# Designs tried in a protein design chat: VHH binders against p49116. Part 284

Target 1, 238 residues: p49116
Amino acid sequence: EGPLLSDTHVTFKLTMPSPMPEYLNVHYICESASRLLFLSMHWARSIPAFQALGQDCNTSLVRACWNELFTLGLAQCAQVMSLSTILAAIVNHLQNSIQEDKLSGDRIKQVMEHIWKLQEFCNSMAKLDIDGYEYAYLKAIVLFSPDHPGLTSTSQIEKFQEKAQMELQDYVQKTYSEDTYRLARILVRLPALRLMSSNITEELFFTGLIGNVSIDSIIPYILKMETAEYNGQITGAS
Key: E = the ipSAE of ESMFold2; O = the ipSAE of OpenDDE; V2 = 0.75 times the mean of E and O plus 0.25 times the DockQ between their complexes.

## First folded at step 16 (VHH)

Design F9 (framework vhh_7n9e_1; at its last look DockQ between E and O 0.91; V2 from the best seeds 0.86)
Fold by ESMFold2, look of step 17:
Structure F9 (fold): chain B 238 residues (1-238), chain A 120 residues (1-120)
Amino acid sequence: as target 1 above (238 residues)
Amino acid sequence: DVQLVESGGGLVQAGGSLRLSCAASGFTFSNYGMYWGRQAPGKGREWVSGISWSGGITNYASSVKGRFTISRDNAKNTLYLQMNNLKPEDTALYYCARPGYGKTPDSDYWGQGTQVTVSS
C-alpha cells in the first residue's frame, strides 16, 4: 500500500568533519566514512517496509549488504567527500608501505584492485548522472535482496525488491520517455557492488576503529540506536 | 508542498522563438530529473523533453529534436525550455513536471502550465 519510498528517503545529506586537515590522515578518513555508514543505516531503518520485516530480519539484511549500501553512498557523495582525493592519499600511503616492506605483496595487490574497482564504479555512476531518487531506489534494490545466503522468509523481501524495481522503472520512464535503455544501463551497474570486499572496505575506510572489530559485529547495535543517537553519530554532535 | 510555476508563454509567429521557465519550490530540486510536457486542445498530454539532475543528460521527443533545448539552473531552482523555429503544431499548454511515485503522469507534480500559441 503506497510507494516504497518518499521524498524523505530521497534526501541523503552527508556532513563532513570540520575543518578538513591540510594533510589527510586516517582519523579524518575514518570519521568521514563512519558518518556515511551511520547515515546509510539510518536511511535503511527509516523505510517502513524495512521496519515491517522485524529486528532479526533487519539485522540479517544489513549484515549481508552493508558494504553495497556503503559503496552506493560513496558514489552518491563522492564530490562532498572529495573521494578521489581520499583514494589518492591512500594509494600514496600504500606505495610508501611497499618501499618499507610493511605489507604483503598479495594484500597490496588486493587493495589496489579494490581501489580501481571502486574508482571505476563511481565514474560509471557519474557518467549516468544518477540522481537522488535513483540512488534511493538502487539502495532499496540492494537492501531487499533475497539472494543472500541465510535469509529466511525471502518471499516478502523479494516482493519489496520487485516493488523498488517497478517504482524506479516508472520514474525513469516518465522522466526520460525517449531513452528506453536508461533503466537497463543503471541496473547493470549493480553486480559490481557484490565484487567489493567488505574486509578491504574496512581496511581502506575504517582502519583505526577500536579493537579492529568488523562492521558486521556492530550492525545490531547501530540498528537499535535512538534517532537522536544516529544524528549525533552522523554529524559528530553529542 | 511541491510547487511548479511555469511562465514565458505567449503568441508568436511561425519560425519564432520563446523561452519557457519553471520555478520549483517545496522540494530539493537537484535530487530529481525533470521534464516538460504539452497538451494541445482536444488532445492528451505529450511528453516533450527530459533532463537529468545536473543537466548532463537530456532527451527529446522526435517532433521537437533540434528545435527545443531543455536546461536547468539548480542554484535558482529553475527549469527552462528554449523553443526555436516554432510551428503551428507546437501550439499547446506547456507544463513542467517532477515525477511522482505512481506509474502514470497523473501522479506526477506539475503546474497549471503556460500557453504557447504559434500563428502562421
Scores: ipSAE 0.777, ipTM 0.920, lowest interface PAE 0.9, mean pLDDT 88
Fold by ESMFold2-Fast, scan of step 16:
Structure F9 (fold): chain B 238 residues (1-238), chain A 120 residues (1-120)
Amino acid sequence: as target 1 above (238 residues)
Amino acid sequence: DVQLVESGGGLVQAGGSLRLSCAASGFTFSNYGMYWGRQAPGKGREWVSGISWSGGITNYASSVKGRFTISRDNAKNTLYLQMNNLKPEDTALYYCARPGYGKTPDSDYWGQGTQVTVSS
């Protein structure tokens, strides 16, 4: 009846682990990424339309799109995270791995291509000067994707996606009334998110997680966490 | 919760300049693009200029392009409109706005406005 999102969904504040170490390590990167992932899932859970679809549908949607939500979050929080510094540290590690003959050239190439795609996406968002409202609606558009295999309630999901697209259009047209092409410039950035590998994202940002457990396998548990657990600064045993 | 308060209007002669300010509160100012609109006596609302969250992108109505400059200071939660080479047809109540949730400007958050009168 009302709008899909509210001001509470536009607010997206990442709290980084403190202090930042002098030299970036796997634990710091993984802790930072985990906080962003938890924030992203808590954000999705807070949407009334998302809740209305039911737990099984919610789990299926987030499993399908977590990498897209996470990547949008990286772009949105790039300055807070010092993402360019994190990516530079990862690149340096990969270059050192070449010198030590620890990784295959093909694997290094795949990871470097992923980093370049991620940097290009973040640069595109920055050049477009995407704001918190626009990010919230872009996240809603990818969350309410009716085209993932195995989904139920696809008609309702499509209606929520169309509602997100219309509300984003309304905002862009009101803010930039003489720029008829801004919405198109924003939306054509979204297909690139689906070309980025969730497996490579896991290896870059989540290597320090609990014993080789995949993000896909933990999503149902994260979505069932209480709000207080999402606000926690401790992953479990730290 | 959202509060917008304009200031800086007044009476000015054609060819003159004015700088309007808008003090925002009740929301995280830097999360939103903002715009200025105006309403002349007995006429409908006209969109004047919009600005992105960082100020990096600006947009202007054809009637004011080249004469008006929109800017913002996120540290001060303040939106500005610098108006140069004012014309009698610029006479209007000027208001700042944060886009709201809905299709029409009626869903937006507006200030009370500040009156700009340009004499010949």
Scores: ipSAE 0.886, ipTM 0.954, lowest interface PAE 0.5, mean pLDDT 89
Fold by OpenDDE, look of step 17:
Order: sequence, then structure tokens, then C-alpha cells
Structure F9 (fold): chain B 238 residues (1-238), chain A 120 residues (1-120)
Amino acid sequence: as target 1 above (238 residues)
Amino acid sequence: DVQLVESGGGLVQAGGSLRLSCAASGFTFSNYGMYWGRQAPGKGREWVSGISWSGGITNYASSVKGRFTISRDNAKNTLYLQMNNLKPEDTALYYCARPGYGKTPDSDYWGQGTQVTVSS
């Protein structure tokens, strides 16, 4: 069999909404996040191995790991997105809510900790100097995770994950032959993704754009989106 | 199509210096780590040095550590190898490479190479 991924899967270009507002409002943040989400899901859909699993299994996989994929996307696109500025804006909005006594102390703590974990994760990835090839395979490893509840074809999913891991290993060994621990340093970052709440991510990045619609509920529609419609969403949204 | 073109090789005396260049085209240069390899006559390919996409991380074979410096300019799509204090043992065809997909070395992309000859 051929490799799991190709150059087309290494390319991961996010287009931000234009123009950037003077003040990062909720709409801009949500639109930016939506574009990243769509890009991530479109990326997954473009993988032959992903297509081979069938529509039902594909949908289940993305539902299970969308938060992790999204977070890896944030890390990869942190500079283009000005992620630090976005997160600061989110914190400012949260502070306003705190002043208005709209949130419990416990909830505030949870949200702030989540933001901190996001920042730390992205910073840690930047320190590792992860490239587009490595990000692509990390996303593949996360995507083809067989340990989520309710999945079918877990044996095949596991095989794809193993293939992704092996190909990443080969890449690292070829490029960094004298750094025998680079692969390990990269892979040990993945557990941090599982500690992040999808609900809080959804609240921070997606509330206010589509009302009370959950990411879980729209995933099937995104996965079925035509290429032309996807391109329109990326280029036509303000 | 992926293209890599090496230059800067030549004949140099022991203790001398050379700077190799590798011009990359046909792919997004900044998406990949790059590495230099060499092949001496009658020997197999040997990894020499690697560099991350941004240039922030570099690695070297023990045989060249302290003498060679790998760098890159992403704006120019160019990879470099500064070779100082050259030794006769460094004589080889030097090639730059972009990792491909697969376990075999032949899955990688590399140029025709540039010959480096170090005389005693």
C-alpha cells in the first residue's frame, strides 16, 4: 500500500476573515473558528483512508475528535490567526461577564483553566518547531483513534493510526537522525488534547454565530459539503 | 514537480572551507524539515545534518559536529551547509533532501548533488 498522506494533505492554509476589525468582536472570533473547523474537516475528508471507512464511521470519528483536530489546527495556524490576540479578546469578554455576575466562580475557573491549557499547548507546539508534515500526521493519529466509544471498524482505524505513526517516525528519523527522542517529545503532547473540554471550546469559539446549534449536530453537514460550497464559505464569509 | 539543485562544491585543501547551497522549488519549502546527506566513493549514503522548518532546530552527525553549520532561508527557498575545517574524509557527493512519504530512502526528494573533494 501507498503512504497514508501526500503533499496535498500537508498543505493546511487558513484564510482569515477580512478586514480584521479594530476590536475583535465575537462575530470575528466565531467566523475565524468556523473556517478553521471547516478546513479541518475538509482535510480529513480528503484522506483516502478516511473515505474508505464509510460515511457512518467517518461521522463518528469526527464527532469524537473534532475538538482535538480543532486544537491542533489552532496550534498550527496560531500565527496566521493571531491566536494570542484572539484568546486575549475572549478573556476580556469573559471578564465583562464576570463583572456582570453572570457566571459562577466555579465556571469561571473552569473556563480560565481551559484557556490556559490551550495557550500552553500551542506554546509547547511552537517550542517543538513542528512543521506542516508533522502536523498532518499528528492530525491523522488523532483522527484515526480507535479508543473512542461507539466506533465501528476499530481494527481498521487502529491500522491507519499505526501507519500514521510509522510514517511520522520515518520522517523524523530521516530529518533528525541524531535526535533519537524527537518523536517521543512530539507524541507526548497528544494526551493534553484529551484533557480539553469540547463543550468549553464550543462555548468560547462558536457561541453566538449559529445560535444554540452544537458542533456535534453540524458535523454531518460539514462532511457532506460540496467543494464549491466549502470554497464559498472560506472566501465569501465576512 | 519537486526540484532540488545543489551548488558550491569543489576542490579544497584540508583545513579549508566551502559553503553549499540548495535551491528548492515545486513545493512549499517552509512546510518541511530538510537535511543534507553525502555519499563517498564505494560507500553508502550518509546523513550529515538536519534542520527544522524555521531553522530553529539543527542536528549534526558526530563526524561533522562543530565543523559544519546547516541553515536555511525560507524567503529564498534555499538550504545551506557551511563546511569548515574540512578533512579528506569529508570527500563525497553532497546532496540536499526533502523527506518524502515512506520508509525507503528513495522516497525522499534530492538533487543531483555537488562534489566536494578535500585534498591532503
Scores: ipSAE 0.899, ipTM 0.958, lowest interface PAE 0.5, mean pLDDT 92
ESMFold2 (binder alone), look of step 17: mean pLDDT 87; pTM 0.874

Design N1 (framework vhh_7qbe_3; at its last look DockQ between E and O 0.93; V2 from the best seeds 0.82)
Fold by ESMFold2-Fast, scan of step 16:
Parts: structure tokens; sequence; C-alpha cells
Structure N1 (fold): chain B 238 residues (1-238), chain A 119 residues (1-119)
């Protein structure tokens, strides 16, 4: 009926932990990443189309796409997060792990390749100067992906993805009318998101989570959080 | 809360040049210049994206004015060449919170700096 996203769904404000430590540590990185993940899931929950799919479908969609949403969030919030500084700290920690023989060479290669892919993606988005409206629609396109295995209601999900694509097209054509190829330049960035491993993202950014708890296992609980509980997690005030 | 402070305005002879500066307290915004001449409505002059990858100019200033930014200094510039009497205006710096260098409305505004072009 109405638009897939409203202006309230464009606003995406990450509040970083304060103060930033002189030397980045696992706890600061994990807290920063957790805030971005919670913000991303709260964003998804607020979309009426997402709510209409029902709790089981919502859980399945977010489990399938959380890494893509998180990576788009890293790109969008790169300046606020000082992402380049965080990634440099992670690389330094990995180099120390090589010296101490704590990780296999093959694993280190996989992790370093993941970091380089992430850096390339974020740099590409920065050079394109993707705006907040464009990020909101890109997140909606990846959220409403009908092609993940195990999904039900795939035709409805596909219709919401198509609506996201159409609204993005209308937005870009009206806002950047002089730049005929902007939409194409933006959309060809999306396939790279699926080349990045969610397991490696967990290892890099969420090491400080409770022992053996995976992101996949906590998603249903985050999606069921009440607004006050969610805000407590975002601000770290709970 | 973003603060924008313009500087560099003054009196210049027609055909002359002038460079305006805008110092921002923060540096994660698409930015633009607007102006308001005597007895006229505020009009768009030029805009620039956060990473300087994209710029846009009003037809009236294209080829004469150049917008640029130095993100390390949190400063936006407008280089004005071949100035005309009709360029006389108060020039305002503006920023968009969503990073839209083609924003329909800008969220943050400076107080302006006056440019007078005489013959």
Amino acid sequence: as target 1 above (238 residues)
Amino acid sequence: QLQLVESGGGLVQAGGSLRLSCTASENDYAMGWFRQGPGKEREFVASISRSSSYTYYADSVKGRFTISRDNAKNTLYLQMNSLKSEDTAVYYCAADQYGRYRAPNYDYWGKGTRVTVSS
C-alpha cells in the first residue's frame, strides 16, 4: 500500500562506547560491534513489511542475512566507529598470534583475506558516497532476500525485495537525476557481501561474547526484546 | 550538534576572485554553499559529497566557482572566479545529516558571510 520504508527507517544513529581506550581491546571492539548488531536488528524489527511476515520468518531472514546487514552497517558507520583503527588493531593482534604460533597459517590467510575484502567493500562504499536513504534501501534488499535455503513465504519476501529495489530506483533517479549510472554502480556492490564468511565476522568482532554463544543462537532473543530493553543494550546503561 | 562558521567574505571588483571557507565542528556530512542576494530568495550555489567524489553546481556559477573540502581540517571551500555584480549575496554553508550532496533540504546552516561585487 504505502512505501516500504519511511523517514524513521532511514535514521541509523550508532552510539559508541565512551571513553575510547588508548589501545583498542577485545571488549571495546565487541561492545561496539554488539551495539551495531542490535541497532541493525532493531531497524529490521521496525519495518511493517518485516513484522507482517511473522516471527518464524523474521528469525529465519535475520539468521540468513545478519552478516550482510552488519557489513553494510560497518560501511555506513565507518567514520563514527573509526573502523580503520579497529581493523588495524585486529591485524596487529593477528600478527602477534603468528609470532606466538597460536593460529594455523591457513586460518590466518582466511582471516586476512576476509579483512581485505571488508576493507575493499567499505572503501568502495565510501568512494561512492552512499547516502543514508541508499543504505536503508540496500539493507532492505538484503533483508528481504527470498533465495536463502529453508525460507517459507518466499513469494511475499520477493515482493518486498522488489518493492525495495523499485523505491531505491525512484529515490536515486529523483535525487541524483544528473547521474544516470549511479544506481548500477551501487547495486553491483551487493554480491560482494555474500563472499564474506559470517563465522569469520563472529571471530573478528564478537570474541567477547559469552564463551560458546553464536550470533545465530541469540538472534531470536534479540528480535523479541522490548523497546526499553533494546535501548538499554544500545546505550550500555542497563 | 554541528556548528558551521563561514569566513572570507568582503568587497571585490567585478572580474576578481575570492575564496570562502567554512569550518565545521564535525566532518561526516555532505556539504553545500547557498547564497541570498538583496531582495532575492536563498538559492543553491554548489555542493560536495563527504569523500569529494561528487560535486554539483548551479548553472549560474558552473565554470566560475569551484567547491572543495579538506576533511583533515574540517573545512569546506568555495573558490569564486570571474565574479559578477549578480554574485553579490550573503553566502551560507550548509550540511546534510544523511550524506546527500543533492539534498532537497539541508539540516545545518552557518550564519553567513557577505560578498559584495562592485564594478
Scores: ipSAE 0.788, ipTM 0.908, lowest interface PAE 0.6, mean pLDDT 89
Fold by ESMFold2, look of step 17:
Structure N1 (fold): chain B 238 residues (1-238), chain A 119 residues (1-119)
Amino acid sequence: as target 1 above (238 residues)
Amino acid sequence: QLQLVESGGGLVQAGGSLRLSCTASENDYAMGWFRQGPGKEREFVASISRSSSYTYYADSVKGRFTISRDNAKNTLYLQMNSLKSEDTAVYYCAADQYGRYRAPNYDYWGKGTRVTVSS
């Protein structure tokens, strides 16, 4: 009933740790990534359709798609994050790990392929000039994906995804009426998200998290956080 | 708060050319030019996406005006050729916070630069 998203869900403002260090380090990268993760989870939690699915379904959905939402967030915020600079710093650290024989050749190949795919995805999104409304609907399509294993209420999830797609279609046709194929060009970018490994994303961006806690294991806690604590995590307040 | 400062306006004879500039205090916006002629409502002239991959022009200026940007300098340009008396207006630089190069409304506006086409 009514639109899937409101204007509140279009605003997606990432604030970076300040000041930016002369050289990027693990703590800066992890803090920046953590802010994006919490912003993305806050965004998902605020959607009435998501809330209507219930807590157990919410946890299952976010566990299944957090890496895809995070990757869309990286693309949307690539300029403010200086993502190209972050990825270059990570590549340099990997080259040092080769010299110290800390990683297997197979693992290094996996990580470098992931970095390359991430760069290509972000560049393709930038060249398409995906706007804030389009990102909001793409994130909704990703969030309400019925195709992930282990989900319940898949028929309702599918209906919400179809609603997100219909609203994206209507938005694109009204806003960019001169560009007949814009919707198709946007949607064909989505399959690349399934190539992104959550394990490698954790290694690249979240190595500074407390202990060996995976993102998957903390998602129920993140979804239950009080609003004040949530705002602190998004802005980096301790 | 984003600031937009236009320059390059002036008096020019019909058939002549002018180049308008707009310096932004920051970038990462879809940008556009609008104009308001004497006794008229403000109207769209041209727009450009964040990456410059997409441009759009009002029919009245298509083929005569070229929008471009230099993101390293946070500067938007409008090259205006084959100017007509109907092009006389105050020209405004505008930016959309959501990155829409076809935005129905814009969030940030400059004060404008005056263009007068004589003869």
Scores: ipSAE 0.714, ipTM 0.877, lowest interface PAE 0.9, mean pLDDT 88
Fold by OpenDDE, look of step 17:
Structure N1 (fold): chain B 238 residues (1-238), chain A 119 residues (1-119)
Amino acid sequence: as target 1 above (238 residues)
Amino acid sequence: QLQLVESGGGLVQAGGSLRLSCTASENDYAMGWFRQGPGKEREFVASISRSSSYTYYADSVKGRFTISRDNAKNTLYLQMNSLKSEDTAVYYCAADQYGRYRAPNYDYWGKGTRVTVSS
């Protein structure tokens, strides 16, 4: 069998909405996030191994790990997105809601902690200087996780995850041969993704655009959408 | 497309110092310095990661050269101390689009700046 990932899977270019507003409003943030989500889903479906699992299994996998994939995407695209500015804007919008007594103290704490975790994760990844190949393999490892409930074909999923891990190991050993512990430093960041709430992520990045519709419910549609369709249906819903 | 422009080259006496600069049109790249001496192949000198967390040096320049960057200025630097005649070369800055400070090949290159070390 050939490699799990090819060079075509390494490129991950996010195009931001244009023009950038003077004030980062909820619509701009949601559109940016939606584009990233679409890009992440499109990336996943471009992997032959992902396609080989079948539509039902594919959908289940993405539903299980979309938040982790999205978060890795945020980290990878942090500079082009001006993520720190986006997060600051989100906090400012949240503060307005706080002033209106729309959130409980506990909820505020949860949301702020989540934002902190996101920022910390992205900063840690930046400090590690994770490259495009490493991001691709990390996303593959996250995508092909067999430990989610309700999955079918878990043996195949595990096989693909192992393949991703091995390819990453080979890549790191070849590229960064002088840094013996780089692989470990990279992999140890993955658990942080599991501590992040998909519900809070959804609320922060998507509620302003999709309303009461869950990311979980739209994933099957996203996976079937073409780029042109996405631009018209999801991003055009401003 | 990323543009790279080197500067700071010139004539220097053996044992002297020189600081090279490379201005980039963007700062989201791992970057490195290469050099090509007379009648020699282009060789690796030093590289630095995007966040400057990691640096790497050729054995021939280790302890004498220091690579650094200022992302706010989109500028890469090479501080060269204790220069030797064998350091005479055209020095090139390069960038990797995937963010690899140990890239096997680089995608973008400057035109180079000449460094001449006299005896």
Scores: ipSAE 0.866, ipTM 0.939, lowest interface PAE 0.5, mean pLDDT 93
ESMFold2 (binder alone), look of step 17: mean pLDDT 86; pTM 0.884

Design N10 (framework vhh_7qbe_3)
Fold by ESMFold2-Fast, scan of step 16:
Structure N10 (fold): chain B 238 residues (1-238), chain A 119 residues (1-119)
Amino acid sequence: as target 1 above (238 residues)
Amino acid sequence: QLQLVESGGGLVQAGGSLRLSCTASGADYAMGWFRQGPGKEREFVASISRSSSYTYYADSVKGRFTISRDNAKNTLYLQMNSLKSEDTAVYYCAADQYGRYRAPNYDYWGKGTRVTVSS
């Protein structure tokens, strides 16, 4: 059997809405985040091992891990997104909400703690200078997590996760042979992703979604989209 | 597409110093310097990661050359000290789109700048 990921799975290019508004608004943040989410799901769907698990398993896996994939995507695309500027705008909005007594102090504290964890994660990844190949394998390790409740085919999922771990190890040892502890430094960052609340991520980045649409509810539809539709969404082409 | 423009080459006496610059039309790349001397194949000199956290040097230049970058200016530098006649070469700037400062191959290349070290 061939490798879990091919070179085509390393390319991960986010096209931002243009131009960036002078003052960030919910619409721009939501559109930017939606493009990243669509790109992340398209990436997952393109993996032959993922396809082989079947549609029901694919939906369950992405529902369980979309927040971890999204957060890795935020770290990888932090520069192109101007993520620091987006997070600063969100923090400003939250501080104004405290002053206007619109939100409880406990809720705002939870959201601020989430933002700090996100900033710390993205800064740690930037300091490690994680490359595109390493990001692809980290996403695969997260995607093929056998330990989420309600999953079927857990033995096959675990086997694909172990294959992702093995291929990452081979890659890092070959590419960064002089840096004996690089792999350990990279892998120890992953547990922090499980501390990120998907509900808080939805509130921060997807508040602009129409009606009562949750990320959980749209995942099956995004995964069924044709390739041309995916490309249109992630590039904003119409 | 990414454009890379080298500058700073010239004639320098053995034991002297020279600083090369490379201006990139874009950001978010791992960058490196390569050189090709008379009658030789292109060889690796030094590389630097996207955020400058990691650098790597060829054994022949360790302790003499320093690679650095200014990401605000999209500019890569190579400070060359204690120059030797063997350092005579055309120096090329290169970039890797995947952020691999230890890339097996680089995607983008400049046209080069000539350095001549006289004894």
Scores: ipSAE 0.777, ipTM 0.902, lowest interface PAE 0.6, mean pLDDT 89

Design N100 (framework vhh_7qbe_3)
Fold by ESMFold2-Fast, scan of step 16:
Structure N100 (fold): chain B 238 residues (1-238), chain A 119 residues (1-119)
Amino acid sequence: as target 1 above (238 residues)
Amino acid sequence: QLQLVESGGGLVQAGGSLRLSCTASGNDYAMGWFRQGPGKEREFVASISRSSSYTYYADSVKGRFTISRDNAKNTLYLQMNSLKSEDTAVYYCAADQYGRYREPNYDYWGKGTRVTVSS
C-alpha cells in the first residue's frame, strides 16, 4: 500500500547530555549511549509495519538486531556524539589498564579489534556521505531481518525487508541519479554489522548504567514504555 | 536551528576573482550555493556533501567556480574565477538537514551576499 517509511521516520535527532564534563568518564559515555539506544527503540516503534508484527515478534526482532541498529546510530550520530573523542578516551583507558596490570592482554586485544572495526565502519559511512533517508532505510533493512535464529513470522518480516530495499533503491536512483553504483557501495557495508560483538558493545558503552543486566533483557521494558507513549500520541490522551 | 551567514560579496571587474564564505552555527549538513540575478529566478550554483567526498556544479560555472568547506571551522567557501557580467547576483548559502547534496529543496538559507561584476 503506502510507503514503509514516512518523512517522520527519517528525522533522527540525538540530544547529548549537558554539561559535557572536562574529562570524559564512564557515566557520560553511558548516558550518551543510552540516549542513542532509546532513540533507536523509539524510532523502531514509530514504524507502522513494525507495530503490525505484534508485540512478541517486535521484541524478538529488536533483541536480535539492537547492536546493528545501535552501530548504525553511532555512525549516523558520530559528529554530534564526538564519537572519535569517546573512542580515543576508551583506548587511552585500555592502554593505561594494561600498564597498571588491571586487564589481560587478550581482553585488550579483543576490545581494540572491535574499536578498529567500529572506526572502519563509521569512516566508510562518513566517506560515502550517507544521508538521513539512506540511514533510515538501512536501519529498516537490519530491523526487518528474517534470518535471526528463533524468529517467528519470518515471511512477513522478509516482505518488509524487501519493501525497505525497494524503497531505498527508488530513493537513491531518484536523488543520486548520476551515481550508478551508489546503492551497491552502500549495501556492501551492511554485512560488517553482523561481525560486531554485542557483548563488547555493552562493555564499551553501557558499563556504568546496566551492571550485570544485558541490553536484550531490558528491551521488553523499553518497548513497552514506547508503546504507551505512542498510543498517547495517537489518541491524544495524557 | 541552523544559522547561515554569507560574506565576501562586492564589486569586481570581469575576468576577476572573488571568494565567498558562509559560516554555520551547526555542523553535519550538506551545503550549497544558489544565486539570483536581476530579473531572474533563483538558480543552483554548486553543492558539497558532509565530508567533502562529493561536489556538484551547475554547467554554467564548471571550470570557473570551486566549492569547498572547512569542517573544523564549520565554514563553506565558493571560489569564483574568470567572473562574467552574467555572474552578477545575490549569492545564498543553503543547507540540507538530511545531508542530501543533490536535493533541490534545501531546508536552511542565509540572507545572501551581493556580487556585482562590471564589464
Scores: ipSAE 0.678, ipTM 0.862, lowest interface PAE 1.0, mean pLDDT 86

Design N101 (framework vhh_7qbe_3)
Fold by ESMFold2-Fast, scan of step 16:
Order: C-alpha cells, then sequence, then structure tokens
Structure N101 (fold): chain B 238 residues (1-238), chain A 119 residues (1-119)
C-alpha cells in the first residue's frame, strides 16, 4: 500500500484576485474566499483514497467538513491572502452595520467571537510553525472524519483517517525528532475547528454569493467541475 | 511576490570564515541555503523554520555552519566556519511558503552568491 498523500498534495498554491482594490469590499472578499474553497475541494478530489469512496460519500464528507478545510486553508494561506487585512475590513463593515441598525448586538457579538476564534487558531498554527506536510495531513484527518451525522461507509473513512494520522506521526517523528511532544501540540489544535460555526463563516466570507445560494447547495457542483473549470475559478480566468 | 537578494560571497582561505546574508521582502517563510559546486548537482546546506525554533543541516556542514535569521530585518544568515576547498560553490537563498525542509522544490530562489575557498 502506497502513502495516502503524495508530494502533489503538499503543494497548495492560492492565486489571489488582481488587482487588489484600495478599499476591500464584499465582492473581493467573496472571490478570494471562493478561490480558497475551490482550491480546497480540488485538493480533496485529487486524493485517490477520497475518489475510491465514491461520489455520494465524497459529497457528504465535504458538506460535513468544508468549514474545517476552509479554516485550515485560511491559516495556511494567511500571508498570501493578507488575512489580517481582510478580517480588519470585515470588522469595519460590522461596525458600520451597527451604526445603521442593520444587525442586532447579539449577532455582532457572535460574529466578533467567531473572528477572535479564527485569529487565535491562525496565530496558534503560525506559532507552532506548521509546515506544508503537516497541513496536508491535518486536512486529510478532518476530511476523513467518520463521526459526522448521516455518513455511510464510516469504517472505510475511519481507516483512511487512521492512515493519515499514522503518516503524520511518521513524518513528525522523522522531521522533528528532538521535539517529542510536537505531534500532541499540533493535534490538540484540531478540536477548535469544530467550535467554529459554518453559518458564520459563510456570512463573513461568502456574503457576495448571488441568489441566497448556500455552500452546502453548491458543493456537489464544485466537486463535479472539469479540471479546466476548477483552474478558471481558482485563478479568475474565464 | 517575494524577492531574495544574497550577499557576502567572495574569496576566502581554507580554514577561514565567511558570513552570507539574504535579504527578503517578507519573513513569513521557512528559509534555507543551497549550493552548487563545480561538477556537482545543487545540494541542501541548511534550513530554518519561520519561528527559528528548528534548524537543519547537511551532514557535510554540521558543526561548521550556523543558520540564523533576524525577522525584524527580514534577513537570513549563514555563518560558515572552518571552510574547506569542497565548500567552493554558488550559494543560493531559498524560501518556502509551506515550510518544507530539505525539499528541492522551494517556492522562491535568489540568484546566488559565489564563494571560493583557496588553499
Amino acid sequence: as target 1 above (238 residues)
Amino acid sequence: QLQLVESGGGLVQAGGSLRLSCTASGNDYAMGWFRQGPGKEREFVASISRSSSYTYYADSVKGRFTISRDNAKNTLYLQMNSLKSEDTAVYYCAADQYGRYRQPNYDYWGKGTRVTVSS
């Protein structure tokens, strides 16, 4: 049995929309986030183990974990996205919404708490110096989660998750041999991903989607895209 | 787009020391030094993580070379001690967005700085 992931799965290159506007707006943020989401789904679709589970299982897994994959992608691509600048623009927009009586105080509190959790997660990953191999395996661990409600074929999913965990352990032990507790420090970051609301992520990053389209509704279509169409979405070419 | 500029290369006597510098337009990257000597393939020399918590060295340079970085100045250093004629090479600064170590496919590369060790 070959490895779960190859070197191609370590490479994760996000191409940002250009030009970057002088003042960030919901359309630029939505396009940037959409490119990361499409890149994340293309990454998942390229894994042979994922393909082997079949189309229905693939759709169910991604629907269950897209927010976790997206958040890991935000942490991994924080520098290329200028994520701190995007989050500052979102906060500014929220403050303007309060002044115009467009959002309740309770809703603003929930959204600000979400932004704080996201910043804390990204900062923790940066401080741990998470490398590209570690990000690839962490994404695989969350992708092959057998414990989401409504999943079938959970025994096969669990075996792929265990394989991802074993390969991460082997990599960390070989690469960071003198840091005995590095793997534990990395793995304890993962539960925080489950505490972040996919609905709030959707509101913050995907508000520019036309026609009240939910991420859950578009996932099957994204997963079925031809490679050229995927590349068009992640580079903005059309 | 990350720019990398190496400096500090030159002619040095065997047993001497030399410090290479690499100035980058950003510092949120794992960074490393590679070299290519006469008649040899490009080889890994040393790497350092974004936080400086982890450093890696090729067996041929362990105990002689030290990699370090100053993130406030966006500068990477390679302190080379006890230089040998075998260390003669063009030295390349490289940066990796993903924090890969010892990998041949770093994302960004400098143009190189030449080091000649005479005996």
Scores: ipSAE 0.134, ipTM 0.551, lowest interface PAE 5.3, mean pLDDT 85

Design N102 (framework vhh_7qbe_3)
Fold by ESMFold2-Fast, scan of step 16:
Structure N102 (fold): chain B 238 residues (1-238), chain A 119 residues (1-119)
Amino acid sequence: as target 1 above (238 residues)
Amino acid sequence: QLQLVESGGGLVQAGGSLRLSCTASGNDYAMGWFRQGPGKEREFVASISRSSSYTYYADSVKGRFTISRDNAKNTLYLQMNSLKSEDTAVYYCAADQYGRYRNPNYDYWGKGTRVTVSS
């Protein structure tokens, strides 16, 4: 009983590494992305409904949806990240890699297509001017997705997803009462998240963190971190 | 912490026009204009979303006032046309940290700029 999300779950503040380098490099991009990933996981872990599902279910859910949460986070934090500048730097690097024959043309085309899809998604969210409350509920909808293969407790997960959908509907209808179709425009953006490759997201943003180990493999360790450790990762303090 | 500074207020005759500006230390906010007339509570005037895709106006100013923003300059504007004596007020710019252009409880406020409309 009670609302799925409190006002504390709406607050989503990314602290960028300082200072920003004169020329963007892999280290800065990876550190920025890692902070967003840790912020996203800490956000999910703080939800009482999420905690109630238990550790094994929590791990399975985040493993299934981390790329969707991360992409929503990129869209939400695009301004503070200067995401357009980061993506432009990545594109420039890829064009130079083609010229130097360091990467296959087919692989570069796949990565460029992923960047285009990411830009299209972030631009669509920006044009809709999705607010912090709407982002919190969209993240909750993707977090509590009962339809990922291998999940247990799917009925309880579905209940929490329906609660997230109902609370988003109530919020949008109350806040943007004059815009009858706003909710529909927002919700039709979500399927695009599942078309984005988690492997390509890892390659673009997490090279320094992953090496030969996937994000999927480190999720259980991140979810078990103490709050102080999360705060250290989010702010870069150690 | 966001800083907001209004400018452009002054004395103008009824039927005239005036443009208010608000300079902000950041631009990742939904923003709005509020006003407080003599002996009245603060009232909503107009708001604009982060990317300018959406605007919202109080019924009393629809068709007369236009809200706009220049995110490259971190500046919010209110173009006021066909001014009436009842538009006399101190005008405040405000910002919402969550990007809600439809919010009665904005987080950040300027100190205001006075507009006086003579008959």
Scores: ipSAE 0.757, ipTM 0.898, lowest interface PAE 0.7, mean pLDDT 88

